# Designs tried in a protein design chat: VHH binders against q9xw16. Part 110

Target 1, 132 residues: q9xw16
Amino acid sequence: MSGWNAYIDTMTAAAPSIKRCAIVGAADGSVWARTEADNVFKASEEELKTFVALFNDVTQVPAKGADIEGVHYVVPRTEESLIFGKKENTGFFAVKTKSAVLIAVYEGPNEVAAQVRKAVESMQTYLNNAGY
Short names: E, the ipSAE of ESMFold2; O, the ipSAE of OpenDDE; V2, 0.75 times the mean of E and O plus 0.25 times the DockQ between their complexes.

## First folded at step 9 (VHH)

Design w120 (framework vhh_gocatamig_d2; at its last look DockQ between E and O 0.81; V2 from the best seeds 0.00; counts 0 for: pae E 2.9 > 2, unsure alone 64.6 < 65)
Fold by ESMFold2, look of step 12:
Structure w120 (fold): chain B 132 residues (1-132), chain A 120 residues (1-120)
Amino acid sequence: as target 1 above (132 residues)
Amino acid sequence: EVQLVESGGGLVQPGGSLTLSCAASGFTFDDYALAWYRQAPGKKRELVAGISSGGDTVYMDSVKGRFTISRDNAKNSVYLQMNSLRAEDTAVYYCAVPKPDSEGYGFDYWGQGTLVTVSS
């Protein structure tokens, strides 16, 4: 995916606290692009199918939490197209576009989470405006 | 006004136990996840344990099996049972919740804290 890797690079450059991220299909969780090599995004096919389905009703996610890369996160609350989770000094933001889900796993306290969210939401807005 | 009031801290010997309590008011308690954070002198605040609105829990690795978070929605309270305490558990412990009236992105609203000191 020649074009999709550029979006991975853009998000990680905008928020250096992102350790791993991916763009996956909203319908089935198939991986369109992800961080690779020493920072490989490691999520099973089963996890990703389950994860993207959470966006079918985000209001139920805070009650059960979320799993990514074999890690269970507490979900403080959700928004219509955004899920975020916390565990120790790590967290994630996930946002849904028309066709995809963007997932960013970061390290750092709550104070750095704002830059991660802005990076992911900026890309969400761009992809939605482009028809994705 | 949102209020979180922690209690139950104190001085305890290594290997001892404490139960921390947090009484919450000013928001719809049942709708939110709650967390306990701690901050030792000269260190950043860190998440110790969290509990979802549905009762699912997470723990930092160093406290798993020793600490238990629980909630009582009828009393608008969250608890942290701390067993097998160690010197490195010495910190001010804070109860935390997402801000009810803001966009929020994490556990951004805190109580005043309760001090736990584990010392010989």
Scores: ipSAE 0.421, ipTM 0.767, lowest interface PAE 2.9, mean pLDDT 88
Fold by OpenDDE, look of step 12:
Structure w120 (fold): chain B 132 residues (1-132), chain A 120 residues (1-120)
Amino acid sequence: as target 1 above (132 residues)
Amino acid sequence: EVQLVESGGGLVQPGGSLTLSCAASGFTFDDYALAWYRQAPGKKRELVAGISSGGDTVYMDSVKGRFTISRDNAKNSVYLQMNSLRAEDTAVYYCAVPKPDSEGYGFDYWGQGTLVTVSS
């Protein structure tokens, strides 16, 4: 267990609708921390490498969607450091820091997405201020 | 101002078909993903189908093979073809588009909806 696991716990505590969560390297998609046990974040290294590369040009992502854990999502919108997707009653938020990408997969009614975004962006701000 | 106007809802028998339409205005239609949601009485609103700006589609599992989402950029319209309708498809159906600014968290703009009732 690394110090990064504490940040996973912080995000999941802040947004109970988060089912799975990961912190990965922005450069290569390497996993720094992830949810485990009953809620294992299951994206492969190859998937994550492809996913983090989406941040090189987020403007194209809404046209193509995004894949996380073998699931394809429609991407309503992107920002420079933000990608989010939807499928059925699930979705994800992914934010980029200086050196990391935070990914949160959530489940619930549409309204829970606001809380998930807030949790992930709060962590993004914290890590950026810490130099990560 | 973003405006979404749904139409095409009605009463149909189980096994029947229906096509919903949504006329959109007030934003650059071609740049945005669109979605159909539905809300049944006493239930939460759920994403039925989504279509990206590039035409890529996503469906909820219970409608796969039965429903088809499509878009016509020339008409600023999105459609939902519904075949083999079931009683559990009964709901108000909403057309949706994301907010263009940083305040959005999904599909945040909705039309007034159109009622689909599937009953024998």
Scores: ipSAE 0.901, ipTM 0.949, lowest interface PAE 0.4, mean pLDDT 95
Fold by ESMFold2-Fast, scan of step 9:
Structure w120 (fold): chain B 132 residues (1-132), chain A 120 residues (1-120)
Amino acid sequence: as target 1 above (132 residues)
Amino acid sequence: EVQLVESGGGLVQPGGSLTLSCAASGFTFDDYALAWYRQAPGKKRELVAGISSGGDTVYMDSVKGRFTISRDNAKNSVYLQMNSLRAEDTAVYYCAVPKPDSEGYGFDYWGQGTLVTVSS
């Protein structure tokens, strides 16, 4: 049993519009926990390694966008430890902590996106305070 | 004060083409991503195409290969070239930008819209 799965469950309970999510290592993109079964997060190890490296300089990300689960998202802007992307009716939020990157893929309009961002940022704060 | 003004909509036959234009003011255009959304009768508003400050693009799957988004930073304008138009493309088309000083949610400020009707 992975203790990290409890944090996945907490995020998806807080924002039901999260379709898939994962917690991965900030240094290498290794998966610590992810949604499973009908909501399995499908990003490859190489894609995740590339994705977490984006946090080395988030200011460059809007020029190139970001790929998650083989889907290309436009990145309208970034913040210090936050990348978000949009495509059609889907989007993602990714936040970096000291040791981890949290990625949540969701479906829905901007009011749904606000709840997803809040859930992801709450977990970011919790993990940073716990030393992760 | 952010202002987005769309133009170029109209009535066109299936298979035809239109170019939509959006003139923007009230923000540092070069630093912002812009998008085209549409709302068809009886449907929710959806992202058709987006373009970042650096020129990266995204498209709705049903318009790939038919629509092209572009920007002209010198003119503070974004464009949507629509080719091979279909009846299902009938909608009000909106230019959109991330709202200044909001938390990042996507494209959350839109213009007034321009109507595109594809009909024989």
Scores: ipSAE 0.570, ipTM 0.815, lowest interface PAE 1.4, mean pLDDT 87
ESMFold2 (binder alone), look of step 12: mean pLDDT 78; pTM 0.770

Design w13 (framework vhh_gocatamig_d2)
Fold by ESMFold2-Fast, scan of step 9:
Structure w13 (fold): chain B 132 residues (1-132), chain A 120 residues (1-120)
Amino acid sequence: as target 1 above (132 residues)
Amino acid sequence: EVQLVESGGGLVQPGGSLTLSCAASGFTFDDYALAWYRQAPGKKRELVAGISSGGDTVYKDSVKGRFTISRDNAKNSVYLQMNSLRAEDTAVYYCAAPKPPPEGYGFDYWGQGTLVTVSS
């Protein structure tokens, strides 16, 4: 869909500490938009299909963690429509909307993570209100 | 009030071993992952090892194969077994736990830390 890259740009402008991000279909993990070039989001189609399926029951995720871009993250806990993970100095936030999953990978401490979570949740609210 | 209390740090020679322990109080964390972080002089605090509620683990690449994280939910405790210690492992080690919903950014509760010094 035309214009989905504008939402990537909006999130990265709101939280410059986002290193890579994507908007993918909630049903199948198909990529609608992602960061490209030097900041290309490198998840495979198979990995994304597996990842979005985690939202079918987020309560099971902290038991096993999650994989993004071939990196295995520990998942401290989840919320109904939110999965977040940590490894070394990196982390991610992923949120589910009606039709999409937004994934943002960042690097930095908890104050950076707070900015990233805010940006991702703001976009989640916007897209849900827009019917996505 | 959530409290995390670390113990087991000390001075050890290169190649030696230490076991760190962390006792948590103030909440039940059976459904949450737990972690060990460290901060060396002049470096950022970094995740060294994490353990999921189901026992799945993640490690910093440089400690993989040398460190083992484990947990005992009945005791609300997490442990870090450190083998083949190197000078670069010298740091203050922190036990960490997530905040309960709806707020949180990863591991947001920290203990006071325990110092590990690896020197000859």
Scores: ipSAE 0.599, ipTM 0.818, lowest interface PAE 1.6, mean pLDDT 88

Design w14 (framework vhh_gocatamig_d2)
Fold by ESMFold2-Fast, scan of step 9:
Structure w14 (fold): chain B 132 residues (1-132), chain A 120 residues (1-120)
Amino acid sequence: as target 1 above (132 residues)
Amino acid sequence: EVQLVESGGGLVQPGGSLTLSCAASGFTFDDYALAWYRQAPGKKRELVAGISSGGDTVYRDSVKGRFTISRDNAKNSVYLQMNSLRAEDTAVYYCAAPKPPPEGYGFDYWGQGTLVTVSS
C-alpha cells in the first residue's frame, strides 16, 4: 500500500485534472493506494469489489453502466481492458493490468479526458511490464 | 463517416414540451451509448442525458424528472423528450456518440445542433 503511493503521484502529476484515483487489486478490489486528504477516493470496499468484477466480462458493462463513489455513470462502450464512463462534466477511466485495476476520476471536457486516458494507459503499460 | 442530425428544436413557452430527434449513420449504432449535450450562450457544453446500448440512462441533476432520453435501434435514432421546460433550458442541443475503438474519451462525435428557446 505505502510503496504504491508513488504511482498515484506519477499519474496525478501527468494529468493534473485527475480529481481522485486509486490502484486496487483486480481479484477483490482491495485498495493498494488512493488519493487522500482533500481529494480522498471515497469508494467503499463493497463497491470496489463489484467494480473490479466488471472486468470479468466488459461486454456487459455498457448495458448497465458503472458505479464509482456512489455515482452512476453511463458507459459509452468498453475495450478489452478499459472501462470509461461519463456523467455531467465528470468522467472516469479504469484499466486492468495482470493483478491491478487503476481508476481515475476527472472533471473537464474531452481534451482533459484525453490527457487522463493517456496517463492511466501509460501506467497500465508500466505495471504490466513490471509483472503487475 | 459518422453523421448525427438533430431536429425538433423551436420556440416554446415555460412549462411547455418539445421532443428532439437525432438520426445517426456511419457507425454500429446498436453497440454504442448515445447522449444529448447542450450549450447556452456564453456557457460550456454540458451533458444533459445519456443512454446505454442496453437502455440504462443517466441525467444531469437539473433535468432529472423532466427530461427522458430514449432510443430506437431499428431507426438508428435517439430522442429527448423535454417536459416542464424552463428559461434556463434555452440552448443549442447536440446529439453525441463515442468514437469506435481504439480511440475515444467519452462522447466524441457531435451533430450540428438544434436550437431550443424557452420564452414567454
Scores: ipSAE 0.596, ipTM 0.817, lowest interface PAE 1.6, mean pLDDT 88

Design w15 (framework vhh_gocatamig_d2)
Fold by ESMFold2-Fast, scan of step 9:
Structure w15 (fold): chain B 132 residues (1-132), chain A 120 residues (1-120)
Amino acid sequence: as target 1 above (132 residues)
Amino acid sequence: EVQLVESGGGLVQPGGSLTLSCAASGFTFDDYALAWYRQAPGKKRELVAGISSGGDTVYSDSVKGRFTISRDNAKNSVYLQMNSLRAEDTAVYYCAAPKPPPEGYGFDYWGQGTLVTVSS
């Protein structure tokens, strides 16, 4: 794998129900890689900066929900390094590593969500073990 | 251990109203978001309304402006007020809650459901 776009390709191959995804810097929300073209991840850098700051205290997130790509999601609950949200038949999983936040937006029922969470957490483990 | 008990479903004429109630137990109600899902015959189960632990709400586009979700933390209850009902709203409605950590991927606990039939 060279360049961060290879990790995007790996996640989307592992869970085809992922509609859009990105890898962003944990400190500032700067985009390292994202899906492009017909499935471009559309979040602004300002929105991403706000979003990654949620990981400073995930316990506050379920009270207000979270915004990704201008869409407001209800956040059922969080974990130390995981925020996930739901709206209609769409959702997202976001996980924090040492240096990055991985965000995957998907469409589908809970069976699909399970596949997406597995793909995102597998990548989280890989990147943490690689020192990111 | 988590229990969700729905009530309030029934038969209603198009344009009518119903209020669904859900009594929840077995988890820290105040800390979690809760949701209402529905499933029509031959269709996937979909989230129609969600309410955050702080009271902020999310609605599907098909029900926005017609349905209102609310919660009463003192009673461990969540409600769905349904106005201007349409035939397309006919479905089994489920109250839903997340699984506690470390597992889960949305609203993973559901009640038994309550049937809403909109028909003349």
Scores: ipSAE 0.564, ipTM 0.803, lowest interface PAE 1.6, mean pLDDT 88

Design w16 (framework vhh_gocatamig_d2)
Fold by ESMFold2-Fast, scan of step 9:
Structure w16 (fold): chain B 132 residues (1-132), chain A 120 residues (1-120)
Amino acid sequence: as target 1 above (132 residues)
Amino acid sequence: EVQLVESGGGLVQPGGSLTLSCAASGFTFDDYALAWYRQAPGKKRELVAGISSGGDTVYTDSVKGRFTISRDNAKNSVYLQMNSLRAEDTAVYYCAAPKPPPEGYGFDYWGQGTLVTVSS
């Protein structure tokens, strides 16, 4: 989906340490857009459906962690519309809008993570304002 | 203010064992995941092990099967049991905790660290 690919490009330009990312439907985890080719986002349909359901009650997530692309992450804590995880030198940020979930997987230290979170939250704000 | 105090580091021979302890204060310990990071000379700091509020764990591949992270909520403490230590495990080990909302990017509060040296 070429229209949504522009938003993927915007996020990766704002935070080059994003290795893979996707925009998926909040209700079902259906992929609207994802990074492809040599940086393809590899989450399965089943995994994404399970992942977006975590936003129905984010308070339960830190007890069990979260899986993205077959990788299990510890989730330090959550916020109403934000889940983030850490493993080794890798992390992710996922934010929920009205109808979408944005997921960005990155590598790097906390200074890099700050830029990734800012990029993802900026896109969250944009999509909410656009009615998604 | 969040405080994390590590202890248990020292000099140990290859194949030996150490238990690191972290005493935490200044936040609701039970609500948060905690982690152990390490930084070896000339290397970047890396997450070694993490433990969720519910006890679920993650480990870096190089320590799987050798290290065990655990927590004691009654004592506000997190531990790293280190077995079969190797020279490559030589590092300063840091206990880490997340910042409370609305800030934070992972594990953002750090202790002062405890040095582990694995050498004959």
Scores: ipSAE 0.560, ipTM 0.801, lowest interface PAE 1.7, mean pLDDT 88

Design w17 (framework vhh_gocatamig_d2)
Fold by ESMFold2-Fast, scan of step 9:
Structure w17 (fold): chain B 132 residues (1-132), chain A 120 residues (1-120)
Amino acid sequence: as target 1 above (132 residues)
Amino acid sequence: EVQLVESGGGLVQPGGSLTLSCAASGFTFDDYALAWYRQAPGKKRELVAGISSGGDTVYHDSVKGRFTISRDNAKNSVYLQMNSLRAEDTAVYYCAAPKPPPEGYGFDYWGQGTLVTVSS
Protein backbone atom coordinates (compact mmCIF):
# COMPACT_ATOMS: atom_id res chain seq x y z
CA MET B 1 0.00 0.00 0.00
CA SER B 2 1.12 3.51 -0.81
CA GLY B 3 1.99 5.88 2.00
CA TRP B 4 -0.56 8.58 2.69
CA ASN B 5 2.10 11.30 2.70
CA ALA B 6 1.94 11.38 -1.12
CA TYR B 7 -1.63 12.75 -0.87
CA ILE B 8 -0.48 15.47 1.52
CA ASP B 9 2.19 16.43 -1.03
CA THR B 10 -0.39 16.46 -3.85
CA MET B 11 -2.74 18.81 -1.96
CA THR B 12 0.00 21.25 -0.92
CA ALA B 13 1.35 21.32 -4.49
CA ALA B 14 -2.16 22.08 -5.84
CA ALA B 15 -2.75 24.85 -3.25
CA PRO B 16 0.56 26.29 -1.97
CA SER B 17 -1.34 28.56 0.46
CA ILE B 18 -2.15 25.52 2.58
CA LYS B 19 -0.03 26.10 5.69
CA ARG B 20 -0.74 22.73 7.36
CA CYS B 21 -2.89 19.73 6.53
CA ALA B 22 -3.71 16.19 7.58
CA ILE B 23 -5.57 13.07 6.54
CA VAL B 24 -7.24 11.38 9.51
CA GLY B 25 -9.52 8.41 10.09
CA ALA B 26 -13.22 9.31 9.90
CA ALA B 27 -14.17 6.91 12.72
CA ASP B 28 -11.60 7.93 15.34
CA GLY B 29 -9.50 10.88 14.13
CA SER B 30 -6.34 8.77 13.97
CA VAL B 31 -3.63 10.46 11.90
CA TRP B 32 -2.86 8.70 8.61
CA ALA B 33 -0.60 11.50 7.35
CA ARG B 34 0.13 15.17 8.10
CA THR B 35 2.50 17.97 7.18
CA GLU B 36 5.75 17.78 9.18
CA ALA B 37 8.81 19.82 10.27
CA ASP B 38 8.24 23.60 9.96
CA ASN B 39 4.66 22.96 8.79
CA VAL B 40 3.72 20.33 11.38
CA PHE B 41 -0.05 19.93 11.91
CA LYS B 42 -0.32 20.33 15.69
CA ALA B 43 -3.59 18.64 16.65
CA SER B 44 -3.81 15.97 19.35
CA GLU B 45 -5.63 12.71 18.61
CA GLU B 46 -8.19 13.66 21.28
CA GLU B 47 -8.93 16.98 19.51
CA LEU B 48 -9.15 15.16 16.16
CA LYS B 49 -11.51 12.52 17.62
CA THR B 50 -13.79 15.37 18.70
CA PHE B 51 -13.44 17.11 15.32
CA VAL B 52 -14.30 14.09 13.11
CA ALA B 53 -17.39 13.44 15.28
CA LEU B 54 -18.73 16.80 14.02
CA PHE B 55 -19.46 15.06 10.68
CA ASN B 56 -22.09 12.90 12.44
CA ASP B 57 -24.36 15.97 12.32
CA VAL B 58 -22.87 18.95 10.47
CA THR B 59 -26.05 21.03 11.00
CA GLN B 60 -25.05 21.53 14.67
CA VAL B 61 -21.57 22.88 13.89
CA PRO B 62 -22.34 26.54 12.97
CA ALA B 63 -23.97 27.01 16.41
CA LYS B 64 -20.69 26.30 18.27
CA GLY B 65 -17.83 26.58 15.79
CA ALA B 66 -14.90 24.18 15.65
CA ASP B 67 -11.45 23.73 17.19
CA ILE B 68 -8.33 22.79 15.22
CA GLU B 69 -4.79 22.98 16.64
CA GLY B 70 -6.15 24.66 19.79
CA VAL B 71 -7.62 27.50 17.70
CA HIS B 72 -11.37 28.18 17.84
CA TYR B 73 -12.90 29.00 14.43
CA VAL B 74 -16.28 30.49 13.59
CA VAL B 75 -18.06 28.16 11.14
CA PRO B 76 -20.19 30.27 8.76
CA ARG B 77 -22.23 27.28 7.53
CA THR B 78 -21.73 23.64 6.57
CA GLU B 79 -22.53 21.23 3.74
CA GLU B 80 -23.21 17.48 4.04
CA SER B 81 -19.51 16.49 3.86
CA LEU B 82 -17.82 19.89 4.27
CA ILE B 83 -17.00 22.02 7.30
CA PHE B 84 -15.11 25.29 6.88
CA GLY B 85 -14.09 27.96 9.36
CA LYS B 86 -12.57 31.41 9.69
CA LYS B 87 -10.36 33.21 12.23
CA GLU B 88 -8.53 36.49 11.48
CA ASN B 89 -6.79 35.94 8.10
CA THR B 90 -6.73 32.16 8.49
CA GLY B 91 -9.24 29.47 7.70
CA PHE B 92 -9.71 25.76 7.17
CA PHE B 93 -11.58 23.35 4.95
CA ALA B 94 -12.39 19.84 6.16
CA VAL B 95 -14.09 17.22 3.98
CA LYS B 96 -15.23 13.70 4.78
CA THR B 97 -14.75 10.67 2.50
CA LYS B 98 -15.90 7.09 3.13
CA SER B 99 -13.01 6.37 5.53
CA ALA B 100 -11.12 9.65 6.01
CA VAL B 101 -11.37 13.34 6.88
CA LEU B 102 -9.07 15.75 5.03
CA ILE B 103 -8.20 18.95 6.91
CA ALA B 104 -6.36 21.89 5.36
CA VAL B 105 -5.43 25.08 7.25
CA TYR B 106 -4.57 28.10 5.12
CA GLU B 107 -3.88 31.84 5.26
CA GLY B 108 -5.17 34.42 2.82
CA PRO B 109 -8.19 36.07 1.20
CA ASN B 110 -11.17 34.52 -0.62
CA GLU B 111 -9.12 33.91 -3.81
CA VAL B 112 -6.80 31.70 -1.75
CA ALA B 113 -9.73 30.03 0.02
CA ALA B 114 -11.26 29.13 -3.36
CA GLN B 115 -8.03 27.39 -4.45
CA VAL B 116 -7.78 25.48 -1.15
CA ARG B 117 -11.42 24.33 -1.30
CA LYS B 118 -10.88 23.12 -4.89
CA ALA B 119 -7.75 21.14 -3.92
CA VAL B 120 -9.42 19.50 -0.91
CA GLU B 121 -12.61 18.62 -2.83
CA SER B 122 -10.58 17.19 -5.74
CA MET B 123 -8.77 14.91 -3.28
CA GLN B 124 -12.08 14.00 -1.59
CA THR B 125 -13.49 12.90 -4.98
CA TYR B 126 -10.33 10.97 -5.82
CA LEU B 127 -10.26 9.08 -2.50
CA ASN B 128 -14.00 8.29 -2.59
CA ASN B 129 -13.60 6.89 -6.11
CA ALA B 130 -10.60 4.83 -4.90
CA GLY B 131 -12.75 3.34 -2.13
CA TYR B 132 -11.40 5.40 0.76
CA GLU A 1 -30.92 39.14 -2.90
CA VAL A 2 -28.68 39.55 0.16
CA GLN A 3 -28.26 43.10 1.44
CA LEU A 4 -26.08 44.24 4.35
CA VAL A 5 -26.28 47.88 5.47
CA GLU A 6 -23.76 49.19 8.01
CA SER A 7 -24.09 52.31 10.19
CA GLY A 8 -22.48 53.89 13.24
CA GLY A 9 -19.01 54.78 11.95
CA GLY A 10 -17.39 58.13 12.62
CA LEU A 11 -14.49 60.06 14.10
CA VAL A 12 -13.55 59.26 17.69
CA GLN A 13 -10.59 60.07 19.94
CA PRO A 14 -8.24 57.35 21.27
CA GLY A 15 -9.86 55.59 24.23
CA GLY A 16 -13.35 56.38 22.93
CA SER A 17 -16.21 54.05 21.99
CA LEU A 18 -18.47 53.45 18.96
CA THR A 19 -21.26 50.97 18.23
CA LEU A 20 -21.60 49.67 14.66
CA SER A 21 -24.90 48.23 13.44
CA CYS A 22 -25.66 46.03 10.44
CA ALA A 23 -29.16 45.43 9.07
CA ALA A 24 -29.37 42.24 6.99
CA SER A 25 -32.01 41.02 4.53
CA GLY A 26 -32.48 38.41 1.82
CA PHE A 27 -31.29 35.26 3.65
CA THR A 28 -32.15 32.97 6.59
CA PHE A 29 -30.47 35.13 9.26
CA ASP A 30 -30.92 32.69 12.18
CA ASP A 31 -29.15 29.76 10.45
CA TYR A 32 -25.86 31.49 9.61
CA ALA A 33 -22.90 32.96 11.41
CA LEU A 34 -22.27 36.67 10.79
CA ALA A 35 -19.04 38.64 10.95
CA TRP A 36 -17.40 42.03 11.04
CA TYR A 37 -14.31 42.58 8.87
CA ARG A 38 -12.13 45.64 8.52
CA GLN A 39 -9.66 47.00 5.99
CA ALA A 40 -7.13 49.71 6.77
CA PRO A 41 -5.17 51.55 4.04
CA GLY A 42 -2.34 49.36 2.75
CA LYS A 43 -3.58 46.27 4.63
CA LYS A 44 -5.62 43.19 3.75
CA ARG A 45 -9.25 42.80 4.80
CA GLU A 46 -9.30 40.81 8.06
CA LEU A 47 -11.93 39.17 10.28
CA VAL A 48 -12.42 41.30 13.40
CA ALA A 49 -15.22 39.35 15.08
CA GLY A 50 -17.60 36.53 14.25
CA ILE A 51 -20.79 35.28 15.90
CA SER A 52 -22.24 31.80 15.40
CA SER A 53 -25.92 31.01 14.87
CA GLY A 54 -25.94 29.90 18.53
CA GLY A 55 -24.24 33.05 19.85
CA ASP A 56 -20.68 31.74 20.27
CA THR A 57 -18.05 34.35 19.36
CA VAL A 58 -14.53 34.62 17.93
CA TYR A 59 -12.32 37.72 17.94
CA HIS A 60 -9.13 38.94 16.32
CA ASP A 61 -6.43 38.84 19.03
CA SER A 62 -5.85 42.63 18.72
CA VAL A 63 -9.48 43.44 19.69
CA LYS A 64 -10.16 40.71 22.26
CA GLY A 65 -11.44 42.25 25.51
CA ARG A 66 -12.20 45.59 23.79
CA PHE A 67 -14.80 44.68 21.14
CA THR A 68 -18.06 42.75 21.61
CA ILE A 69 -20.08 41.28 18.76
CA SER A 70 -23.79 40.55 19.30
CA ARG A 71 -26.88 39.69 17.24
CA ASP A 72 -30.63 40.31 17.39
CA ASN A 73 -32.41 37.70 15.29
CA ALA A 74 -35.80 39.40 15.65
CA LYS A 75 -34.34 42.52 13.99
CA ASN A 76 -32.04 40.67 11.54
CA SER A 77 -29.19 42.77 12.94
CA VAL A 78 -25.61 42.27 14.10
CA TYR A 79 -23.67 44.78 16.21
CA LEU A 80 -20.07 45.57 17.08
CA GLN A 81 -19.50 47.44 20.34
CA MET A 82 -16.01 48.95 20.18
CA ASN A 83 -14.39 50.18 23.42
CA SER A 84 -10.93 51.55 24.19
CA LEU A 85 -10.38 52.46 20.54
CA ARG A 86 -6.80 52.84 19.27
CA ALA A 87 -5.29 54.53 16.22
CA GLU A 88 -4.64 51.03 14.78
CA ASP A 89 -8.42 50.40 14.71
CA THR A 90 -8.84 53.06 11.98
CA ALA A 91 -10.39 51.21 9.02
CA VAL A 92 -13.48 50.68 6.91
CA TYR A 93 -15.62 48.12 8.77
CA TYR A 94 -17.74 45.63 6.81
CA CYS A 95 -20.62 43.44 7.88
CA ALA A 96 -20.33 40.00 6.25
CA ALA A 97 -22.50 36.90 5.69
CA PRO A 98 -21.90 33.51 4.01
CA LYS A 99 -23.27 32.46 0.63
CA PRO A 100 -25.77 29.60 0.78
CA PRO A 101 -24.67 26.15 -0.48
CA PRO A 102 -23.16 24.96 -2.77
CA GLU A 103 -20.94 28.03 -3.35
CA GLY A 104 -18.72 30.02 -1.05
CA TYR A 105 -15.51 30.02 0.92
CA GLY A 106 -16.40 31.77 4.18
CA PHE A 107 -18.11 35.13 4.50
CA ASP A 108 -18.75 36.01 0.87
CA TYR A 109 -21.40 38.74 1.03
CA TRP A 110 -20.19 42.16 2.15
CA GLY A 111 -21.89 45.44 2.94
CA GLN A 112 -20.69 48.78 1.57
CA GLY A 113 -18.72 49.50 4.75
CA THR A 114 -18.65 52.22 7.38
CA LEU A 115 -15.53 54.30 8.11
CA VAL A 116 -14.11 54.42 11.65
CA THR A 117 -11.37 56.99 12.23
CA VAL A 118 -9.53 57.05 15.57
CA SER A 119 -7.58 60.30 15.78
CA SER A 120 -6.99 63.18 18.10
Scores: ipSAE 0.589, ipTM 0.815, lowest interface PAE 1.6, mean pLDDT 88

Design w18 (framework vhh_gocatamig_d2)
Fold by ESMFold2-Fast, scan of step 9:
Structure w18 (fold): chain B 132 residues (1-132), chain A 120 residues (1-120)
Amino acid sequence: as target 1 above (132 residues)
Amino acid sequence: EVQLVESGGGLVQPGGSLTLSCAASGFTFDDYALAWYRQAPGKKRELVAGISSGGDTVYMKSVKGRFTISRDNAKNSVYLQMNSLRAEDTAVYYCAAPKPPPEGYGFDYWGQGTLVTVSS
């Protein structure tokens, strides 16, 4: 069991509308922790390697969108360490820290998305302050 | 101030077609993705189609192959061509744009909407 699973639990407790999430290595997309069982985060290692590479230049991402768990999302815009996407009633937020990328997939309207973004950014701040 | 003005809604028979248009102003149109949302009676708003700044598209499953989203950057406009319309497509359709940084959660600015009614 990885110690990183506690951070997954913290994020999902802070924003219950998170359906699936993961913490992956920023350099290679390796999974450090993810939701499991009925809420398993299903992205392949190859998909995650491609996804984390998007943070090398986030300004190019809105032109093409992003893929997570085999689902293609439109990316409305980005911020320096934030990529977010939408599809139907589903969305994601992904934030980069020094060593990790946090990805949270959620379902619901913008009010729900606000809670998810807050949870992910709080964890981003915590991990950056912890040297990750 | 972001302004989105929709047009093209109306009453149409099942199997018919409509083209919705959205005129956008007050933001850098070329740099942002745009979307069409709809809200049917008794349902929540849902993203019907999105188009990236580069022209890449996303569609909800039930409209894929029937609807086509497109954009014209010279006119600051986004369009939704709706073919093979079904009674279940009856909704108010909204053009949507993202809120500029530092805030935003998706497509946060919406127009006033245009009603599409598909009779069965």
Scores: ipSAE 0.636, ipTM 0.834, lowest interface PAE 1.4, mean pLDDT 88

Design w19 (framework vhh_gocatamig_d2)
Fold by ESMFold2-Fast, scan of step 9:
Structure w19 (fold): chain B 132 residues (1-132), chain A 120 residues (1-120)
Amino acid sequence: as target 1 above (132 residues)
Amino acid sequence: EVQLVESGGGLVQPGGSLTLSCAASGFTFDDYALAWYRQAPGKKRELVAGISSGGDTIYKDSVKGRFTISRDNAKNSVYLQMNSLRAEDTAVYYCAAPKPPPEGYGFDYWGQGTLVTVSS
C-alpha cells in the first residue's frame, strides 16, 4: 500500500495541477493508493468498481459520460485504454494498464490538461513495463 | 478536417432569449460529445454546456435552468437555447468538439464563434 503512494507523489510532482488522483485495481476497482487529507480522492469502492468496468468497452462511454467522486463528467471520446472527461474548469484522465487503472482529477485549461495527460500516460507506460 | 460553424448570435435585452446553432462536419458526429464554450470581454474561455453522444447533459451552475443544450444527429448540429439572458451572459459563444485520436485533451476544436450581447 505504502509503496504505491510513491507513484501518486510522482504523478502530482510531474503535473501540479492534479488536484486528486488514485491507482486502483483494473479487475475490481480496489484502491491501491490515493491522495489523502486535504486532497483526498473520495470515490467509493462501489463507484470505482463501476468505473473500471467502463474499460471493458470504452466505445460505449461517450454515450452516457462517467461518474467520479459523485461528479458527472461528459466524456468527449475515448481511446482503447484512455477515458477522459470534462465539466466546467475541471476534468479527469483515466488510463488502464495490465492490472491497474490510474485516475487523475485536475483543474485548468487545455494547456494544463496536456501536462496531466502526459504525466498519467508516462506512469501508464512505466507500470506496463514493470508488469502491472 | 473538423469544421464547426456557429450562428444565431445577436443583441438582446435582459430577460430575452436566443437560440445558437452549430453545424459540424469532418468527424463521426454521432459518436462524439459536443460542447458550448463562451468568452466574455477580458475573461477566460469557459465551458457553458456539454452533451454526450447519448444526450446526457452538463451545465455551468450559473446557466442551469436558463440554458438548454440539444443535438440533432440527422443534421450534424448542436444547439444552445438561452432564456432569461443577463448582462453577464454577454460573450462570444463557441461550439466545440474533441480532436480525433490520438491527440486531444477535451474539447479541442472550436469554431469561429458567434457574438451575444445582452444590454438594455
Scores: ipSAE 0.593, ipTM 0.818, lowest interface PAE 1.5, mean pLDDT 89

Design w2 (framework vhh_gocatamig_d2)
Fold by ESMFold2-Fast, scan of step 9:
Structure w2 (fold): chain B 132 residues (1-132), chain A 120 residues (1-120)
Amino acid sequence: as target 1 above (132 residues)
Amino acid sequence: EVQLVESGGGLVQPGGSLTLSCAASGFTFDDYALAWYRQAPGKKRELVAGISSGGDTVYMDSVKGRFTISRDNAKNSVYLQMNSLRAEDTAVYYCAAPKPPPEDTGFDYWGQGTLVTVSS
């Protein structure tokens, strides 16, 4: 398809606990698609540029944490292509593909966090297989 | 097997202070993030404070500046220093740690909890 908005819709349908999400360029954090209107993803492009650069060395991220939408999250651990964080009743999962970073912000307990992680990792696999 | 044992809860007057302690065993403590959650009657469990293996911290907005999380790797312990306590801080406080990869979603193991009551 010509638009990236369909992937946003797919992720939010797969995990309704996702409050906001975005697909951004891995090289520069440029927004390809994001949730809008009542659940607009609010991160600036400068914040996103900083965020995607974290994937250049994920092993340093737990020491510093991560900022999304002006909110600081503790990062309990990372994997090569996965960063996740926690704050109060909110959290995020971010995964890197060949050319994109997918970010999903959610609210809720660990049960819904598991669903969000699965949705984001499923999309990561799909996009990697599609050459993105 | 991961074991988390909390202590230090009790009854305290508004404006008072308490220090909660969590003794951890059954995992490589130095490599893991630790957190304090709380649950008030009728409410969901929420993250109060977290500390990563590297020392980065997070606090819920209503406790920032009043609570301090810290860790002592030599003692396999994590602490929550609570100052300027308010009635709204009344809750059962839980120490929490991540499950082993890949099943972790954040902080998935909890201790038994310690009750903090703030009242006159």
Scores: ipSAE 0.542, ipTM 0.796, lowest interface PAE 1.5, mean pLDDT 87

